# Ledger of designs, part 113: miniprotein binders against q96jn8r1131to1294

Target 1, 164 residues: q96jn8r1131to1294
Amino acid sequence: TLEFLENHGKNILLSNGNRTATRVASYNQGIVVINQPLVPQLLVQVRIDFLNRQWTSSLVLGVITCAPERLNFPASACALKRAAWLLRGRGVFHNGLKICEKFGPNLDTCPEGTILGLRLDSSGGLHLHVNGVDQGVAVPDVPQPCHALVDLYGQCEQVTIVNP

## First folded at step 10 (miniprotein)

Design yf28
Fold by ESMFold2-Fast, scan of step 10:
Structure yf28 (fold): chain B 164 residues (1-164), chain A 82 residues (1-82)
Amino acid sequence: as target 1 above (164 residues)
Amino acid sequence: SPEEIIEEIKKLIEEAIWLAMYGDKTKAVELLQKALDLVNKLGDTEFQKAVDDALKAIDKGDPWYAELILDEALELAEEKSE
């Protein structure tokens, strides 16, 4: 069963059998990682449960190819300088560098109840799904194994893993 | 109160880092200069240095390092105001 790892950003509290992550302080230090590698065709989904509109930005989604169980997380996922591919706002970032200007919907404007999904296709392409709709390939040829990551940044203070 | 000032600083920092990561250095610097004014009201010299260092980091194209040092300064300021 899919769960968030106990190794997470220091502002995170896990509940609901490690399937719900809540950021309990500030706007950052909110990285969580799924407990299993993202294998081809596995769709990992999270639902946005609570947005605090005092902040400008919102959640970041993506993958890391390093082992997450003992990783010392930075304040923000976009500070990961190694082995990270992230979707933030409308941008796609690789190791902190923006590699695509406009992909999919703006993640900063997704409302509460939105279900966001990550999936690898058979060619290693990373797909974003929004409310069940495949947005296409955000990142081609992701190295494996890789792990799905959610950064509860800014507005997004709670997410829950949703079974497909 | 110090707590209210810190919350305003936090909002300015969050927005500045967001803008800097998207390449809007000019607006990010303006917001951090507003944050510095609030830090000066707080009287926190370590936090003042952190904002100055963050401005230099953003100028050099490293908003991630700027966020790291500002986050550390914010946590320390919050502890002092408890």
Scores: ipSAE 0.497, ipTM 0.798, lowest interface PAE 2.0, mean pLDDT 89

Design yf29
Fold by ESMFold2-Fast, scan of step 10:
Structure yf29 (fold): chain B 164 residues (1-164), chain A 82 residues (1-82)
Amino acid sequence: as target 1 above (164 residues)
Amino acid sequence: SPEEIIEEIKKLIEEAIWLAMTGDKTKAVELLQKALDLVNKLGDTEFQKAVDDALKAIDKGDPWYAELILDEALELAEEKSE
């Protein structure tokens, strides 16, 4: 069964059998990683449970290709020194550099209750799903193994893993 | 109060770092200069240095390092206000 890893950002509290992640302080230090590699056709989904509108940005999600179990997480996912492909706002980022200006909906405006999903296709393309709708390929040819990551940044203070 | 000032500084830093990471360095610098004005009201010299160092990091294209040092400075400032 899918769970968040016990290794996570220092402002995270896990609950609900490690299926719910809550950021309990500040706006950052909120990275969580799914406990198994994102293999082709596996759909990993999280629901936005709580948004704090005092902040301007919101959650980031994507994949990392380094081993997450003992990784020292930075304050923000975009600061990851190892290979990371991230969706933030409307942008797609690789190791902190914007590689696409406009992909899918603006993640900074997704309301509470939105279900966000990540899936690899058979060719290694990373797909974003929003409320069950495939947005297309955000990143082609993601190296494997890779791991699904959510950064509870800014407005997004709580997410829960949900099954399809 | 120091707590209210720190909360406003956090909001400015959060927005500035997001803008710097997404390529809008000019607006990020403007917001960090506003944060520096608030840090000066706090009288926290370590925090002032952290903001100055963060501005230099952003100018050099390293907003990730800027967030790291500002995160530490914010945590220390919060401890002092309690």
Scores: ipSAE 0.591, ipTM 0.832, lowest interface PAE 1.6, mean pLDDT 90

Design yf3
Fold by ESMFold2-Fast, scan of step 10:
Structure yf3 (fold): chain B 164 residues (1-164), chain A 82 residues (1-82)
Amino acid sequence: as target 1 above (164 residues)
Amino acid sequence: SPEEIIEEIKKLIQEAIWLAMKGDKTKAVELLQKALDLVNKLGDTEFQKAVDDALKAIDKGDPWYAELILDEALELAEEKSE
């Protein structure tokens, strides 16, 4: 069963059998990681449950290739300088550097109820899915093993893992 | 109160970074200058320096580094207000 790891950002509380993550303070310190490596064909999905519109940017999604169980998480996922590929707004970032200006829909504008998914294809390409629709390859040739990461940043204060 | 000032600084900083990442440096700088005014009311010289450094990073086209600096400074400022 897919769950969020109990190692997470300091502002996170896990509930619902570690399938729901809530950020209880501020706009940052909200990184969570899925408990299983993202192997090819596994679709990991989260639903946006609550948005606090006093903030401007929102949720970040991606993968890390370092071991997450004892990782000391930074304030935001974009602070990860090694082994991180992230989707933020319309951009794709690798280790804090923007590698693509426009990919998929703007993650800062996804409403409550949006289901966001991450999947590796058979060639190691990382795909974003939005409400069941494959947006294409955001990152080719992701190193293995890798782990799906969600940063409950800014507006996004709660997500829940959902089945495909 | 310091807590109320920090809450307003957070909002300004997040919006400024978001605008800078979109390429709107002018609006980002305006918001960070407003944040700097609030930081000065806190009397936090380390935070003031962080905002100055973040403004320089944005001017150089690196809002991602600006975010790192500001997130660290906010964390320290919140600890001081506890």
Scores: ipSAE 0.215, ipTM 0.599, lowest interface PAE 4.0, mean pLDDT 85

Design yf30
Fold by ESMFold2-Fast, scan of step 10:
Structure yf30 (fold): chain B 164 residues (1-164), chain A 82 residues (1-82)
Amino acid sequence: as target 1 above (164 residues)
Amino acid sequence: SPEEIIEEIKKLIEEAIWLAMKNDKTKAVELLQKALDLVNKLGDTEFQKAVDDALKAIDKGDPWYAELILDEALELAEEKSE
């Protein structure tokens, strides 16, 4: 069963059998990680449940290559630096650098109900899926093992894991 | 002391990022300019550059990146003062 790990950002509350993550304060400290490694052919999906328009920016998705079970999560996923490859807005980021300028739809503008997915292909390429549509390879040759990460940042205050 | 100045800078930065996240760019920029004045008293040119880069990020609507830049600069400044 796919669940969010019990280890998460300080502002997160897990519910629905650890399948729903809610950020209950501020705009940050909202990192959650899936409880299983992202292995080839596993599609991890989350649905955007609630957007709070008082904030700018929105959710970040990606992968982390360090062990997440006892990690002291930073306030924002970008601070994970070398350990993380992140999709934010229309950009792809690694180690504080924007490595792709325009990839997929703008994540800052996805409405409530959007289903976002992460999947590794057989060559280790990280794919983003939006409402079931594969956006292509965002990051080639992701180091393994890696784990799917969601940063409930800014406007995005709640997500729920959705099975295919 | 340098440590007292760094604590004041940290408070200004935290409030500036909060305001930028609330889409109050004008007040965020005002507070970062105050932080820059204090950073100039430290003589830390790397920190000065970080504040300038953060101001540009906020102007472009990217307070997330501004916070990253400033958190790195604060951590380095704190280490230098110990």
Scores: ipSAE 0.510, ipTM 0.720, lowest interface PAE 1.2, mean pLDDT 89

Design yf31
Fold by ESMFold2-Fast, scan of step 10:
Order: sequence, then structure tokens, then C-alpha cells
Structure yf31 (fold): chain B 164 residues (1-164), chain A 82 residues (1-82)
Amino acid sequence: as target 1 above (164 residues)
Amino acid sequence: SPEEIIEEIKKLIEEAIWLAMKGSKTKAVELLQKALDLVNKLGDTEFQKAVDDALKAIDKGDPWYAELILDEALELAEEKSE
């Protein structure tokens, strides 16, 4: 079964059998990681449960290639640099750079109830799924092993893992 | 020292991003302008460009992207000051 790792950002509280992550303070320190590697064709899905419009930006989704079990998570996923490929707004980011300007829907505007998914294809391409719809390849040739990451940044204060 | 200046810049950046995330854009810009003054004392032209780009991101309502730009610039500045 898919769960969030008990190693997470310091503002996170896990509940619902480690399947729900809540950021309980500020706008950052909200990184959570799925408990098993993202292997080809595994679809990892989370539902946006709660948005706090007090903040300007929203969640970030992506993958990391470093071992997450004992990692000291930074305040924001953007600080993971070489180890992370991140989707935020309409952008794709890696190593402090915007590597794609326009991919998929704007993640900053997804409402509560939106289901976001990450999947690797057989060629190592990272796919974003939005409410069951494959948005295509956001990142080609992701190194493996990699792990699905959600950064509960800004507006997004709660997500829950949803099984297909 | 350069290390002390960089630590002060880091604190200004952290507060500026927090204010921008709250929608206090004007105060965030003021703090980044103070950071820019300190960056100029370092003589780091690349860091100066990063602060200018971060200010543009804040103006567009994108503090997350400003944080990405500034975190990279801070890391490079810290490496140069070793």
C-alpha cells in the first residue's frame, strides 16, 4: 500500500494511516514523499483536500532521485537542485532552472478535489495525470530509482493519497 | 566579512519571500532592495542579476520562482566566499 514516508518536512502532520498529509504552519516545510519508488506504470495519485488562499502560490509535484528515508528536507523543494524534477504552475523545473515553460494545466489554480497523478512510462518519461487525464511527458529519461514527491507549498495545506 | 554579508543577505531574502507569499509585495520589494545593496558590496554581478530577476518574479506575483532564483544565487555566492 502507498503511504507517505514518516520522514517529511517539519510542518507536516500525517494522519489517516499516513495517507493524508497536512501542513500545520506557515507556507513551507511541507515536503512529503511516497513510501516506495515510482516504478514504471505505477500511478501515484493525491487529492487536493484544502487550499488556504492566504498564500499566493500552491503545491509542487515531482520526483527526487536521492534516498528520502533519512533526508533532511529543505524548506522548499526548489532547494533540492540536481536531485529533483518539479512541476509547479505550468512550469517544469530542475536544478534551479525552468526547463519547460508551458506544460499541462496551471497547478496553482487547481481547485480542492483535484486528483493529481505521477507515473513513469516504459521509457522513463514522467507523466502528470489530472483528474484521470494523462497530460503527457513532462520530463524525459528520469533517472531511477526515483520517488514521488509532493511539496505542500503555499495555498495547498492538505493532500490525501487516492488509489486508482 | 563576505560570510557575514551573505548571512545578512540570506535573512533579508527569507523575510522578503515570506512577505511576498503573504501578498505583501511592496515590503518584500523593499527588503530585496536592501539585499541588493549588500550584494553590491560583495561585487557579485551574477548575484545582482539574480536579485533583479527575483524582483521581476515578485512583481509578476511569483514568489516561488523568486525563491528558486535566489536559492541558486545564494549557493553560488557561498561557494565563492569559501
Scores: ipSAE 0.575, ipTM 0.781, lowest interface PAE 1.5, mean pLDDT 90

Design yf32
Fold by ESMFold2-Fast, scan of step 10:
Structure yf32 (fold): chain B 164 residues (1-164), chain A 82 residues (1-82)
Amino acid sequence: as target 1 above (164 residues)
Amino acid sequence: SPEEIIEEIKKLIEEAIWLAMKGEKTKAVELLQKALDLVNKLGDTEFQKAVDDALKAIDKGDPWYAELILDEALELAEEKSE
């Protein structure tokens, strides 16, 4: 079964059989990673459970290509640099650079109850799914192995893994 | 020393991003202006440009992007200082 790894950001508390992640402090230190590699056609999905409007931006989704089990996670996923490809707002980011300006819906404005999914296609392209709708290829040719990552940054304080 | 100046810059940046995340843009900008003064003492023109770009990002309401820019610039500055 899909679970969040027990290795996670310092402000995370896991519950519900490691399927729910809650950020219990501040706006950062909220990175969680799925416990198995994102192999082609595996769809991993999380539901936004709680948004705290005190903060100005929201969650980040993506993939990480380094081994996550014993990684000392940084305060924000942006600090993962070359190891991560990140979707935030309408942008796609890698290694300190915005590599795409307008991809999919604005993730900063997704309401509670939104289901966000990540999937690799057979060519290694990373797809974002929003409420069951495939948004297309955000990142082509992702190095493998990789793991799905959620950064509970800013407004997003809780997510739960949901089955497809 | 350059390393001590970089540590001060890092603390100012951390506080500025935290304030910007709370919507305190004016205070965040003031702290980044103080960071810019310290960056100017280092003479690192690439870091100066990064702080200017981060100030623009915060003004646009995007502290996450400001943090991304500044985190990259801090790593490069630390490498240059040895």
Scores: ipSAE 0.607, ipTM 0.793, lowest interface PAE 1.2, mean pLDDT 90

Design yf33
Fold by ESMFold2-Fast, scan of step 10:
Structure yf33 (fold): chain B 164 residues (1-164), chain A 82 residues (1-82)
Amino acid sequence: as target 1 above (164 residues)
Amino acid sequence: SPEEIIEEIKKLIEEAIWLAMKGDRTKAVELLQKALDLVNKLGDTEFQKAVDDALKAIDKGDPWYAELILDEALELAEEKSE
């Protein structure tokens, strides 16, 4: 029942019942947000469907704690200056500031078919899952409600929501 | 008009960042220098500073940060010309 919101970056085309997001131009303007708050124990997963390696960086995953229907999305998720926690490459970022140097695998190198997941634990810790494997707590004490965000940046031109 | 100049600046910036992200920094710098000439024609000193900072960011290998600061400068310039 999970879908991407109709409010998204201008280069995004939604298909497959709003469960597939495709970036149809350039390398940016590819932010999508899940239609339901990320409540504790809910695992939200996306599969990388298509990578275009003419670009150097790849997708960004994370959460925002502001209402997504009010947002005029910037060109990239890391430009968000309001209550955003993001995983990019090997780093963890809060409102554009790197707060962790190396967490989990390098997202710039994940191949097509990789399934990436976001989950809150009962203490509000944000977890990254890679192909079903919990990478641990990337961000402690995330304020609630929060919303899962995917930025189809650079190499990553298509993702699809995957349920159990 | 100022609106037409800003639209031209925007296209130059978008192409410059696109080229920098592909690794063609020489062409990116050339296009940003053209953008700077148009920004100087607008007389917008804050925008001029943003382009200078973006050129430094590209030189350091960070076109991503260049995109961030130039997006902000473009939004402000568009508001001013309304």
Scores: ipSAE 0.016, ipTM 0.353, lowest interface PAE 6.1, mean pLDDT 84

Design yf34
Fold by ESMFold2-Fast, scan of step 10:
Structure yf34 (fold): chain B 164 residues (1-164), chain A 82 residues (1-82)
Amino acid sequence: as target 1 above (164 residues)
Amino acid sequence: SPEEIIEEIKKLIEEAIWLAMKGDTTKAVELLQKALDLVNKLGDTEFQKAVDDALKAIDKGDPWYAELILDEALELAEEKSE
């Protein structure tokens, strides 16, 4: 069963059997990680439950290739300079560097109810799914093992893991 | 009130860091200069120094360090306003 790890950003509260993550303060310190590695064909999905429009930016979604169980999380996922591939706004970032200008929809504008998914294909390509629609390969050849990460940054104050 | 000013500063910092991390440093600096004006109205010299240091970090291409020091400064400012 997919759950968020108990190791998470300090502003996160887990509920609903560790399937719902809520950021309870500020705009940052909201990183959560799924409890099992993202193996090929596993589709991990989260639903945006609540957006606070006082903020400008929104959630970041991606994968890390370091072990998350005891990782000391930075204030934001974009501060991860090693072992991180992240989708932020319309950009794709690898270790803090923008590697794609425009991929998929703008994550800063996805409304409440949007279901975002991450999946590795058989060749190690990382796919973003939006409301069930595969956006294509955001990142080729992701090293394994890797772990799905969601950063409840800015507007996004709550997400829930949803089954396919 | 100090609390309302801090909330406005927080919004400016959030947007500035977001812009800086995606490479829009000119706009980020403009927003942090607005934040600095609000910090000056608070009279918090420690927070003022943190914003100055963050501006230097962004100029040097390190918005991640800027976020670290601003996050710390915001927490301290909020504690002082309680």
Scores: ipSAE 0.414, ipTM 0.754, lowest interface PAE 2.2, mean pLDDT 88

Design yf35
Fold by ESMFold2-Fast, scan of step 10:
Structure yf35 (fold): chain B 164 residues (1-164), chain A 82 residues (1-82)
Amino acid sequence: as target 1 above (164 residues)
Amino acid sequence: SPEEIIEEIKKLIEEAIWLAMKGDQTKAVELLQKALDLVNKLGDTEFQKAVDDALKAIDKGDPWYAELILDEALELAEEKSE
């Protein structure tokens, strides 16, 4: 059963059997990580439950290749300087550096109800799925083990893990 | 009210950090200067210094450090307004 880890950003409250994450303050300190490694063909999906349009930017998602259970999370996922591949807006970021300018839809504009998915293919390519549609390979050859991460940044104040 | 001013500062900071992270330093600086004007109305010298330090961090290409110090300053300002 997929759940968010109890180790999370300080503004996160977990509920619904650790399947729903809510950011209860500010715009940052909202990183959550899935409790199981992202193994090939496992599709991890979250639904955007609530957007606060007071903020400009929105959620970030991706993978980290370090052990997350005791990780000291920064205020924002893009501050991770090691072992992180992240999708933010239209960009793909590796350890805080933009490595692709335009990939998939703009994550800052996805509405409430959008289901975002992460999956590794058999060759280690990281795929983004949006409402069930595979957007292609965002990052090739992700090292393993890796862990799916969601940063409830800005507008995105709540997500829930959903089954395929 | 201090509470309303702090909420506006948060919005300016969130947008400025987002702009800086995507490479738009000019707009980020403009928004942080607006935040600084509001911080000055609060009379919070520590927060004012944090905004100045954040501006220097953005100029050096480190919006992540800017966010860290501004996040800490916002938490302290919110505590003071309780």
Scores: ipSAE 0.483, ipTM 0.806, lowest interface PAE 2.1, mean pLDDT 89

Design yf36
Fold by ESMFold2-Fast, scan of step 10:
Structure yf36 (fold): chain B 164 residues (1-164), chain A 82 residues (1-82)
Amino acid sequence: as target 1 above (164 residues)
Amino acid sequence: SPEEIIEEIKKLIEEAIWLAMKGDPTKAVELLQKALDLVNKLGDTEFQKAVDDALKAIDKGDPWYAELILDEALELAEEKSE
C-alpha cells in the first residue's frame, strides 16, 4: 500500500493513514515522498485537493534518486539538484537547469480534483499521467533506485494518494 | 566584509521571493534591485547575471525559477567568501 513517508518537509502534516499531505504554513517546506521505490510499471497517483490562490506557482512532481527516509529536505525540491528530476509548469528540470521547455499540460493551472501520476516504463523512462492520460516520456532513463516526490509548493496545499 | 554583504543580500532575496510568491512582483523587483547594488559591491559578475536573470523571471511571473537561480548563485558566492 502506498503512503507518504513520515520524513517530509517541515510544513507538512500527514493524515488519512499517511495518504493525505497538507502544507500548513507559508509557500514552501512542502516536500513529500512515496514510501516505496518507483519501480517499472508502478503507477503512483495523487489528487490535488486544495489550491490557495494567494500564492503564485503550484505543485512540482518528480523523482528523487537519493535515499529519502532520513534526508534533510530543503525548502523546495529545486534545491535537491542532481538528486531530482522535476516537472513544474510545462518545464522539466534537473540539477538547476530547465532541460525541456514544453512538456505536457501546465501543472501551474491544473484545478482541484486533477489526478497526477508518475510511472517508469520498462526502459526507465519517466511518464506523467494526467487524469488517467499518459502524457509520454518526460525524462528518459532515470537512475534506479528512485522515489516519487511531490513538492506542495505555492498554491497547492493538499494532495491525496489515489489508487489506479 | 564580504560575509556581511552576502548576509544582507540573502535577506533581501528571501523577502523578494516571499513578496513575489504573494503576488507583489513590483515590491519584489525593488528588493532585488537593492540586492543587485550589494552584489555589485562584491564584484561577482556571475552573481550579477543571476540577479538579472531572476528579475526577468519575476517579470514573467515565475518566482519559483527566480528562487532556483538565486539559491544557486548565493551558494556559490558563500563558497567564494569561505
Scores: ipSAE 0.445, ipTM 0.725, lowest interface PAE 2.1, mean pLDDT 89

Design yf37
Fold by ESMFold2-Fast, scan of step 10:
Structure yf37 (fold): chain B 164 residues (1-164), chain A 82 residues (1-82)
Amino acid sequence: as target 1 above (164 residues)
Amino acid sequence: SPEEIIEEIKKLIEEAIWLAMKGDKTKAVELLQKALDLVNKLGDTEFQKAVDDALKAIEKGDPWYAELILDEALELAEEKSE
């Protein structure tokens, strides 16, 4: 059973058996990580539950390759640098650099109820799924082990893990 | 000292991003311009370029990208100022 780790950003409150994450303050400090490594063919999905339009930008998805259980999470996933590959808007980001400009739909504009998924293929390619539709390979050859990461940044204040 | 200047820059950047995230581009740009004046005292041309790029990102309504640029620039500047 997939859950969010109890080690998370300081503005996060976990509920619903650690399957729902809520950011209760500000726009940042909202990183959560799935409790199991993202192994090939495992599809991890979260639903966007609540968007607060006070803020600019929204949810970031990705993978982290360092051990997350005792990690001191930064305010934003962008500060994870070499340890993380991140999807935000239509961009793919790694180590402070935008490595792809037009991948998948714009994550900043996904409405409440959208289901976002992450999966590794058998070749180590990271796939984004949106409402059940595979968007293709965002990042080839992701180092393993890695963990699925959600940064409840900006407008996105609540997500819930959804079974495939 | 360079360390003291960098700490002032860091505070200005943190406030600028918070304002930009709230949609207050005008105040965010004002604070980043103040940060740029301090960056000029460091003589760090890469940091100056990063602040210029972050200002453009704020103007385009992309404070997340501005924060990504500035976080990297701040870490490099802190390493240089040992």
Scores: ipSAE 0.584, ipTM 0.778, lowest interface PAE 1.2, mean pLDDT 90

Design yf38
Fold by ESMFold2-Fast, scan of step 10:
Structure yf38 (fold): chain B 164 residues (1-164), chain A 82 residues (1-82)
Amino acid sequence: as target 1 above (164 residues)
Amino acid sequence: SPEEIIEEIKKLIEEAIWLAMKGDKTKAVELLQKALDLVNKLGDTEFQKAVDDALKAIRKGDPWYAELILDEALELAEEKSE
């Protein structure tokens, strides 16, 4: 079964059998990673449970290509640099660079209850799913192995892994 | 020294991003302007450009992007000072 790794950002508390992640302080230090590699056709989904409007910006989704089990996580996923491909707002980011403008819906405006999914296709393309709808390929040719990552940044203070 | 200046810049950036995340754009911009003054003492034109771009991002309400820009610039500045 899919769980969040017990190695995570400093402000994270795991509950619900490690299927719910809550950021309990500040706006950052909220990176969580799924316990299994994102292999082709595996759909990993999280639901937005709680948004705190005192902050700007919201969650970031993506993949990390380094081993996460004993990694010292940075304050924000953007600091993972070459190891991470990130979806935030309408942008796609890699290694400190915005590599795509205007992909999918604006993740900063998704309400509580939204279900966000990540999946690799058979060609290594990373897909974003929003409420069950495939948004297409955000990142082609993702290196493997890779792991699904959620950065509970800003407004998004809680997510829960849900089945497809 | 360059290392001491970079450490002060880093502290100003951290406080600016915190304030911007709380919605205090005005104070965040003031602190980044102070950081820009210190960057000018380093003579690092790439870092200056990064602070200018981060200021634009803060004014647009995008402190996450500002932090991304500034983290990369700080790492490069630290490498140059060694």
Scores: ipSAE 0.520, ipTM 0.749, lowest interface PAE 1.6, mean pLDDT 89

Design yf39
Fold by ESMFold2-Fast, scan of step 10:
Structure yf39 (fold): chain B 164 residues (1-164), chain A 82 residues (1-82)
Amino acid sequence: as target 1 above (164 residues)
Amino acid sequence: SPEEIIEEIKKLIEEAIWLAMKGDKTKAVELLQKALDLVNKLGDTEFQKAVDDALKAIQKGDPWYAELILDEALELAEEKSE
């Protein structure tokens, strides 16, 4: 069963059997990671439960290729550099570079109730799903093993893992 | 002392990023300009460049990048003051 790891950002509180993550302070220190590696055929989905419109930007979704169980999480996912491939706003980012300008919907404007999914295809391509709709390949040839990551940054203060 | 100056710079930077994240670019820029004045007293040209780049990032609407480069610059400045 899919859960968030108990190793997470400093401002995170896990509840609902580690299936709900809440950021309880500030706008950052909100990284959570799924406990299972993201393998082909696995669709990991989270629902946006609560948005605080005090902040200008919102959640980041992606994968990391380093071992997450004992990782010292930085304040935001962008600091993970080479270990992370990230979707933020409409961009796709790796190692401080914006590798795609417009991919999928703007994650900074997704409303409460939106279900966001990550899936690897058989060729190692990372797909984003939005409310069940495959947005295509955001990142080709993701190194394995990798883990799905959510950064509860800015507006997004709560997400819950949902099953397909 | 350099360490006291760095602590004041850190406070200004943290407040500036907080304000930029709330959408108050004007006040964020004002606080970063104050931080730049202190960085100039420190004589750290690498840190000066980081603050200039952060100002541009905030004006373009990218407080994420501003936070990243300023955190890196602060870490380096703290190492130099040892």
Scores: ipSAE 0.194, ipTM 0.580, lowest interface PAE 4.3, mean pLDDT 87

Design yf4
Fold by ESMFold2-Fast, scan of step 10:
Structure yf4 (fold): chain B 164 residues (1-164), chain A 82 residues (1-82)
Amino acid sequence: as target 1 above (164 residues)
Amino acid sequence: SPEEIIEEIKKLIREAIWLAMKGDKTKAVELLQKALDLVNKLGDTEFQKAVDDALKAIDKGDPWYAELILDEALELAEEKSE
């Protein structure tokens, strides 16, 4: 059963059997991680439930290859400088450095109700899915084990894990 | 003292990023200019460059990148003051 880990950013409140994450304060400290590794063919999906448009920027989505259960999360996922591959806006970031300028839709503009998914293919390629549509390989050769991460940054104040 | 100056810089930076995240770039820039004046008193040229880069990021509409730069600079400044 897919759930968010109890170890999360300090502004997060988990509900709905740890399947819904709500950021209850500020614009940051909103990192959550899925409770099991992202193994090949597993599709992890979250739905954007609530956007607060008083903030700029929005959620970040990706994977980390370090153990998340005891990780001291930074204020923003993009401050992770080790073992992180992240999608922010249209950019792809590896350990804080932008490695691709324009991939998939702009995550800063996805509306409420959007379902975002992460999946590894059999070759270790990380795929982004948007409303059930595979956007292609964002990152090739992701090391395993890796863990799916969502940063409820800026506008995005609530997400819920959605079964396929 | 350097430690007291760093604490004031930190408060200005936190408020500036908050305002930038709310879309108030004008007030954010004003507060970062005040932070820059304090950084200049500190004599920390690396921190000064970080504030300059953060100002450019906010002007471009990227307060996330500004926060990243400034948090790194604050960590380094706090280490130097120990």
Scores: ipSAE 0.423, ipTM 0.702, lowest interface PAE 2.1, mean pLDDT 87

